# VH-VL binders against Cysteine desulfuration protein SufE (sufE): the designs that were tried, part 3

Target 1, 144 residues: Cysteine desulfuration protein SufE (sufE), of Wigglesworthia glossinidia brevipalpis (q8d2j8)
Amino acid sequence: MNKFIKKINFIKNFSSCENWEEKYLYIIELGNKLSPFPEKFRKNSNLIPGCQNDSWIYLIYENTKKIKFYGDSNSLIVKGLIAIIFILHEDLKLSEILTFDVKPYFNKLSLTNYLTPSRVQGLSSISKFIKKSARCLLIKEKIL

## First folded at step 20 (VH-VL; from q1 with light chain E33Y)

Design r3
Fold by ESMFold2, last read:
Structure r3 (fold): chain C 144 residues (1-144), chain A 121 residues (1-121), chain B 112 residues (1-112)
Amino acid sequence: as target 1 above (144 residues)
Amino acid sequence: EVQLVESGGGLVKPGGSLRLSCAASGFKFSYVWMHWVRQAPGKGLEWVGYIRSKVDGGKTDYAAPVKGRFTISRDDSKNTLYLQMNSLKTEDTAVYYCTREYYLSGYFDYWGQGTLVTVSS
Amino acid sequence: DIVMTQSPDSLAVSLGERATINCKSSQSVLYSYNNRNYLAWYQQKPGQPPKLLMYWASTRESGVPDRFSGSGSGAEFTLTISSLQAEDVAIYYCQQYYSTPTFGGGTKVEIK
């Protein structure tokens, strides 16, 4: 769960922005609220493939068996987009993450309507990597 | 409110070098991609290249005619965009415009007044 | 690169009459994922830098008079000035931003 940002509040806040500039600044703000990325997980296996910016995602069970999403990027814009995608996965269990489709939310928020085709492809790469990370974590859970 | 002011143009011989500057004000310069676009006298607009925002990683790209000869850089502490032009050719003669990309959208919402570069022997 | 072709090269129109400028791209600039046409129009008055008029093919930039309208989709686009004013004398450029930016050759609009 990202600090103090629930999915419902995100959708309300993002939709209330008057223009793309306000949305753009809000995206950066959301990225700044991500938990610090643990350096022990900053390795090539957690690097998002096909992204021109170095970006990392790692999923782990928290001490209370909740799923914690870690994400970082050397681009603050991409970091903010990662944060949005994490918010959209709020409170989903592992099996739900595997079937969750972010595209309807991107369309509802008109997020992709402001971006060039190459930047839209970057969002798809982030979502795809979260599913890969969830599959890996599910395998670990089954192995016991 | 938003201002872009180019400087550094002038007369230079083929094979020479020039450095253009673009002073920016009225917006968060470090948050936006910046582009150079040129216009030969009496001709149309030609994209030269860009530099990404620091927030988006700061990488550059160039049009084929200038690749390897021109270098775009930025100094966010001075709100200034630069174009280093080396190995200049007569076909580089143009007015050079500094322009802002509207927040990752790909089109250019503000343009400077331009600075003239003349390359002749 | 996507080649942008404008027609006509020059257009003379009587004051108050309709001016129509065409722009054609060598490839579609419509992205089916978001159903957006990545095309902008710029106005360049004599001795001035270009000024943004339209983006997403048909969206008017703030402060642009409503006599300017954009239409078209895919690879063919039109800028229309419904009632030409003296201040509209300029060269008009289309630009695609689907990929590496490229501009049309320009259309010079003059009063007949």
Scores: ipSAE 0.475, ipTM 0.823, lowest interface PAE 2.6, mean pLDDT 89
Fold by ESMFold2, fold request of step 24:
Structure r3 (fold): chain C 144 residues (1-144), chain A 121 residues (1-121), chain B 112 residues (1-112)
Amino acid sequence: as target 1 above (144 residues)
Amino acid sequence: EVQLVESGGGLVKPGGSLRLSCAASGFKFSYVWMHWVRQAPGKGLEWVGYIRSKVDGGKTDYAAPVKGRFTISRDDSKNTLYLQMNSLKTEDTAVYYCTREYYLSGYFDYWGQGTLVTVSS
Amino acid sequence: DIVMTQSPDSLAVSLGERATINCKSSQSVLYSYNNRNYLAWYQQKPGQPPKLLMYWASTRESGVPDRFSGSGSGAEFTLTISSLQAEDVAIYYCQQYYSTPTFGGGTKVEIK
């Protein structure tokens, strides 16, 4: 997860954009600030299904027992959408990620109001993949 | 001020080729999806295809009548959109417009003046 | 592909009177997730390219006079010119952008 912006500040900044063009450019900026994606995790098991662009997400426990989110895409706008979803999952534990609903935030932000249906479905695919990744980590935690 | 200017239209025989250009200015061309839309003389508008922005992966898609014959490309260093038309048919005769999609929204907020392509023997 | 059908093909309206253009889609273009109608209107004056008038069915593009309004939802939409001016002589096209873009056949508006 990127430490450069908190959920509260993201919502304030996004809401202060005057129009969709400014929001669009801000989304790209957020994606550019994601931590580099570790190349060892750039493999098919981490590829998001249902995303038109090649996009990867990987979740791992960090040194503090916090969940670290890695994400990348060969599309900077998709990378920015991934970044937004990561911000919305800030500081959640695995059990909380499994039950977290991003849709109220999408509505509050009006993020989907300017996107085609296929792009909106892409956001859902990202959220679903995060839940899948969290389930995998939870299973490994129970084994340990 | 957003401007789109098409060029490269003309008369060509069936089976021939043409390359259309669209010069763009007044916006960040590399951030925008670009489309081609055509209009046969006295007829309505028909979507031809698009190319995604580089920041969205740069992929293309085409309407069924032109798929495999037309290729859309872009040169972001020149702010230029291209339409390569091969194996032209008489039914490809139309004014060709370049147009930009408003930031992933799906509708077209700016259009060029168009360039006429005539395909006849 | 979503088929767009406009009616009438042409209409003649007296200066200052109301012009009404209808557009139907073969499938709903209302996306329930965001409650938006993916429908745009374009004006094409003689010898000119199309110009965006309306998007999201009822939102007027900047610089478009208030006499233009859009209404409807789902699969049926209307463009209304409340008081026709001479400069409004044009062909009007609807376009869906729910999926692969398709356009209506156009409605030519003339002064009676």
Scores: ipSAE 0.442, ipTM 0.819, lowest interface PAE 3.1, mean pLDDT 89
Fold by OpenDDE, last read:
Structure r3 (fold): chain C 144 residues (1-144), chain A 121 residues (1-121), chain B 112 residues (1-112)
Amino acid sequence: as target 1 above (144 residues)
Amino acid sequence: EVQLVESGGGLVKPGGSLRLSCAASGFKFSYVWMHWVRQAPGKGLEWVGYIRSKVDGGKTDYAAPVKGRFTISRDDSKNTLYLQMNSLKTEDTAVYYCTREYYLSGYFDYWGQGTLVTVSS
Amino acid sequence: DIVMTQSPDSLAVSLGERATINCKSSQSVLYSYNNRNYLAWYQQKPGQPPKLLMYWASTRESGVPDRFSGSGSGAEFTLTISSLQAEDVAIYYCQQYYSTPTFGGGTKVEIK
């Protein structure tokens, strides 16, 4: 069950926030909507390097051949940021994820205007890890 | 209205200990990083350390001069920030301010009135 | 740590005249990703805590008079009071938050 709103609606909602505080609260709300992270996927191989808090990401194909994103973090705010990145990747094919750039969306949403450089670098690390995971999944599925 | 009120300052001998408190109100305390900043008499501002919000992992970090001697903690149920100071030195003499970081931005938008800590033999 | 240096240490200015305070960082506090300067200015009046004046180098905090302005980018910044008022007597501090927070040494502004 997908608890996230659609990408288009997310962009509208996030852009309608009056200030960074409201965006911050919305990020936390999104973090609470992440699907439970299966413990069997909590491995070092799925640990995201470069994050300020321990964070994990795992991608799988579901029965319908739809990509399912799993993410978790010791930080709820990071969980929210992961959720945003997942939303931005909505309905992308694995091959499209390999070349997808989140930066234009971050700029459009002004997501990185109030984050420290270290936190922004964390976002970049999450994005890179998703690309790596997508590539691994393509290989596993014998597409690459 | 956002308010921060420090307490617990006083006179202590070198090697002694003191615990400062900061009572917060007017905002969702549990969602923000809190910092301590001190100011020696007639001197400038010096960052002491921070504690992250629980929603961001609750970790702490400290300036080199106080690392290993000072401990920052928080009780979100009481909207209170703490600074435990052990092995105090004369150079720790200062007004200690608690200050709020504006939602992971890195700058400090609200400050308490401060509490004076004097370390003297 | 990034070292912040302010100049001058003290400044005496006549009422209604311009006051200029400089702040330099040992390295750039401009982040290329978002093109923002992680630099804040604070005002501290006698017997009071610091008060936030500016953030992102040039954005005024709510309630700050428009006679206060911030400028600069990278590693050199300036706080300007276009017309000094009596209530502006204070020590002013710059602070970088690009990395671990550090403050400048402060500039004392007095009336000539």
Scores: ipSAE 0.872, ipTM 0.942, lowest interface PAE 0.5, mean pLDDT 95
Fold by OpenDDE, fold request of step 24:
Structure r3 (fold): chain C 144 residues (1-144), chain A 121 residues (1-121), chain B 112 residues (1-112)
Amino acid sequence: as target 1 above (144 residues)
Amino acid sequence: EVQLVESGGGLVKPGGSLRLSCAASGFKFSYVWMHWVRQAPGKGLEWVGYIRSKVDGGKTDYAAPVKGRFTISRDDSKNTLYLQMNSLKTEDTAVYYCTREYYLSGYFDYWGQGTLVTVSS
Amino acid sequence: DIVMTQSPDSLAVSLGERATINCKSSQSVLYSYNNRNYLAWYQQKPGQPPKLLMYWASTRESGVPDRFSGSGSGAEFTLTISSLQAEDVAIYYCQQYYSTPTFGGGTKVEIK
């Protein structure tokens, strides 16, 4: 439901940014493109631990085997970072999420070069949470 | 050109209050974390506190010596950073600098000229 | 909080000579995730605010002369002025931004 650019195009666009400021602005732009977060999913169980700002993520596994990603945060920057992570997970199968590593992409994008350690840890927390959510879905679907 | 201009400093008695302002220009102020750093006469730099950008939640944090007495705020519509100082102590005497954090990096790439606050009986 | 310690407190160097300033952190400011040192150097000339000289321990800010260089990693860092100029008279501060910002005590550099 998110109206994000394709992963490959995102990588190109992000990498074409001349400096961190431009990347920063792009992150904000992406944050504004997150689909509305259903209020019914704003539960403590969906609250991402370790983020500097209250942030929520919820995954829906559809019968079509497509995954819908929902995210929100009190920080637009974090929303943008969530968006990036969602983009990186584009077209992954539910089972593939469990082994998907975002770090190589973060490095490729130089996303974590200018962020404080706490912010980077927040990114990691988001990724971990998505993995956890995916695992739960797999169990629910009796795949695991 | 990035510019930061502090104002509001002056002489105040212990227990008094003072509000400092920092006028920012030359960049998207609302997108940036801002910090206050002070320097007592003849002493080193001491971090006072910060305020996050609104786009990053707008939260604040303070150094232990000023916590509970100082409040950092911002008016993005005016590109202005504030430092409300209450219950001032003699040890609060310092030049107060506003400084810009470079987009969540943690380091300060621009500083104002500072404004002197003297707390004395 | 991470405590930053600079040495020496003051340094007198002849014009054209090398000035070396040391900075130590109470804990490492090297982040293993990105292998970057969250350490900055600032220059403060008399009557002026601090000016950013270096970030990530060794990256010069734009406009900073080449004679300034930063080195070190982890918890030990060095700012070097290869050939001291008259305009380099200042107090230099290191600052870690690995966590809540803290500054070193400063090193006063003057001409011998």
Scores: ipSAE 0.875, ipTM 0.945, lowest interface PAE 0.5, mean pLDDT 96
Fold by OpenDDE, fold request of step 24:
Structure r3 (fold): chain C 144 residues (1-144), chain A 121 residues (1-121), chain B 112 residues (1-112)
Amino acid sequence: as target 1 above (144 residues)
Amino acid sequence: EVQLVESGGGLVKPGGSLRLSCAASGFKFSYVWMHWVRQAPGKGLEWVGYIRSKVDGGKTDYAAPVKGRFTISRDDSKNTLYLQMNSLKTEDTAVYYCTREYYLSGYFDYWGQGTLVTVSS
Amino acid sequence: DIVMTQSPDSLAVSLGERATINCKSSQSVLYSYNNRNYLAWYQQKPGQPPKLLMYWASTRESGVPDRFSGSGSGAEFTLTISSLQAEDVAIYYCQQYYSTPTFGGGTKVEIK
């Protein structure tokens, strides 16, 4: 399981970066903090479409109603971006993921200001995939 | 201070090969996408290709005119970018610049002095 | 690929006068998601490599004099030198990085 800093602290830290280069380095650092991705989850069904690099995401909904996020990519920078998205989803209920919008946070962090459109699209794809996964879990749990 | 220094240019015959190098310093080279841009004599700038950083998969892409003939590579341990040019054509004659992409932004904030490649019979 | 077109090809301006360079893209380089124009300007003096002047259409690179300004959005952009100086003699290029990078044909700025 990922052991990221709290969302609020992440926002503070990221916002404290003096320039995009520092943010870039921080992203890479976050990528290195992703928990290992279980190989059993590395399936096509968990492959995120639309990413420049092969990337995988898998969500586990535990009986405690806690959500475990697993992510991986052939790109460390993408891993970092996945980590950011995971951090932003911190403490959200499974049902809340369906309506959660990451864009305001991306704007707040100026995360997408220096990324190419393709990379930004990748972020969107990750977010969409998480929502899709959450929906499937809700159905599976007979909540939805 | 960021520095990029190209080398390896020279005169070659059509069909020949040449390998250019770009020595980088003053920044964490391994984290940055690098590009080659060329400029024919008296002409404008033309993008040649790029190589991604290892942390971003290390993939390459090329402009159509050079695809299949040119290969971009890098040795991060040496902070060096390479451009292997095979099957050279007269239209490949140009000053070749290595340039740094500013951390996935897409624009080029530093350029080398360039090295001249002349392809002539 | 996005085609970049600059105008004029050459421009002669008196010292202290305004120089205006135009750049058009075959399609918009404004990204709706972040409302940023993926457009850069470069200055290339004789015998030198290009130098970054402007990015995001209107943000000056560090060290670039205030007399340089970028404007425009979407598919039409302008680089303005409010008061041309002797050291500004160069060829200026626009470049889009919305997708695979492409450059304009360049505009040669000379002293009249």
Scores: ipSAE 0.879, ipTM 0.946, lowest interface PAE 0.5, mean pLDDT 96

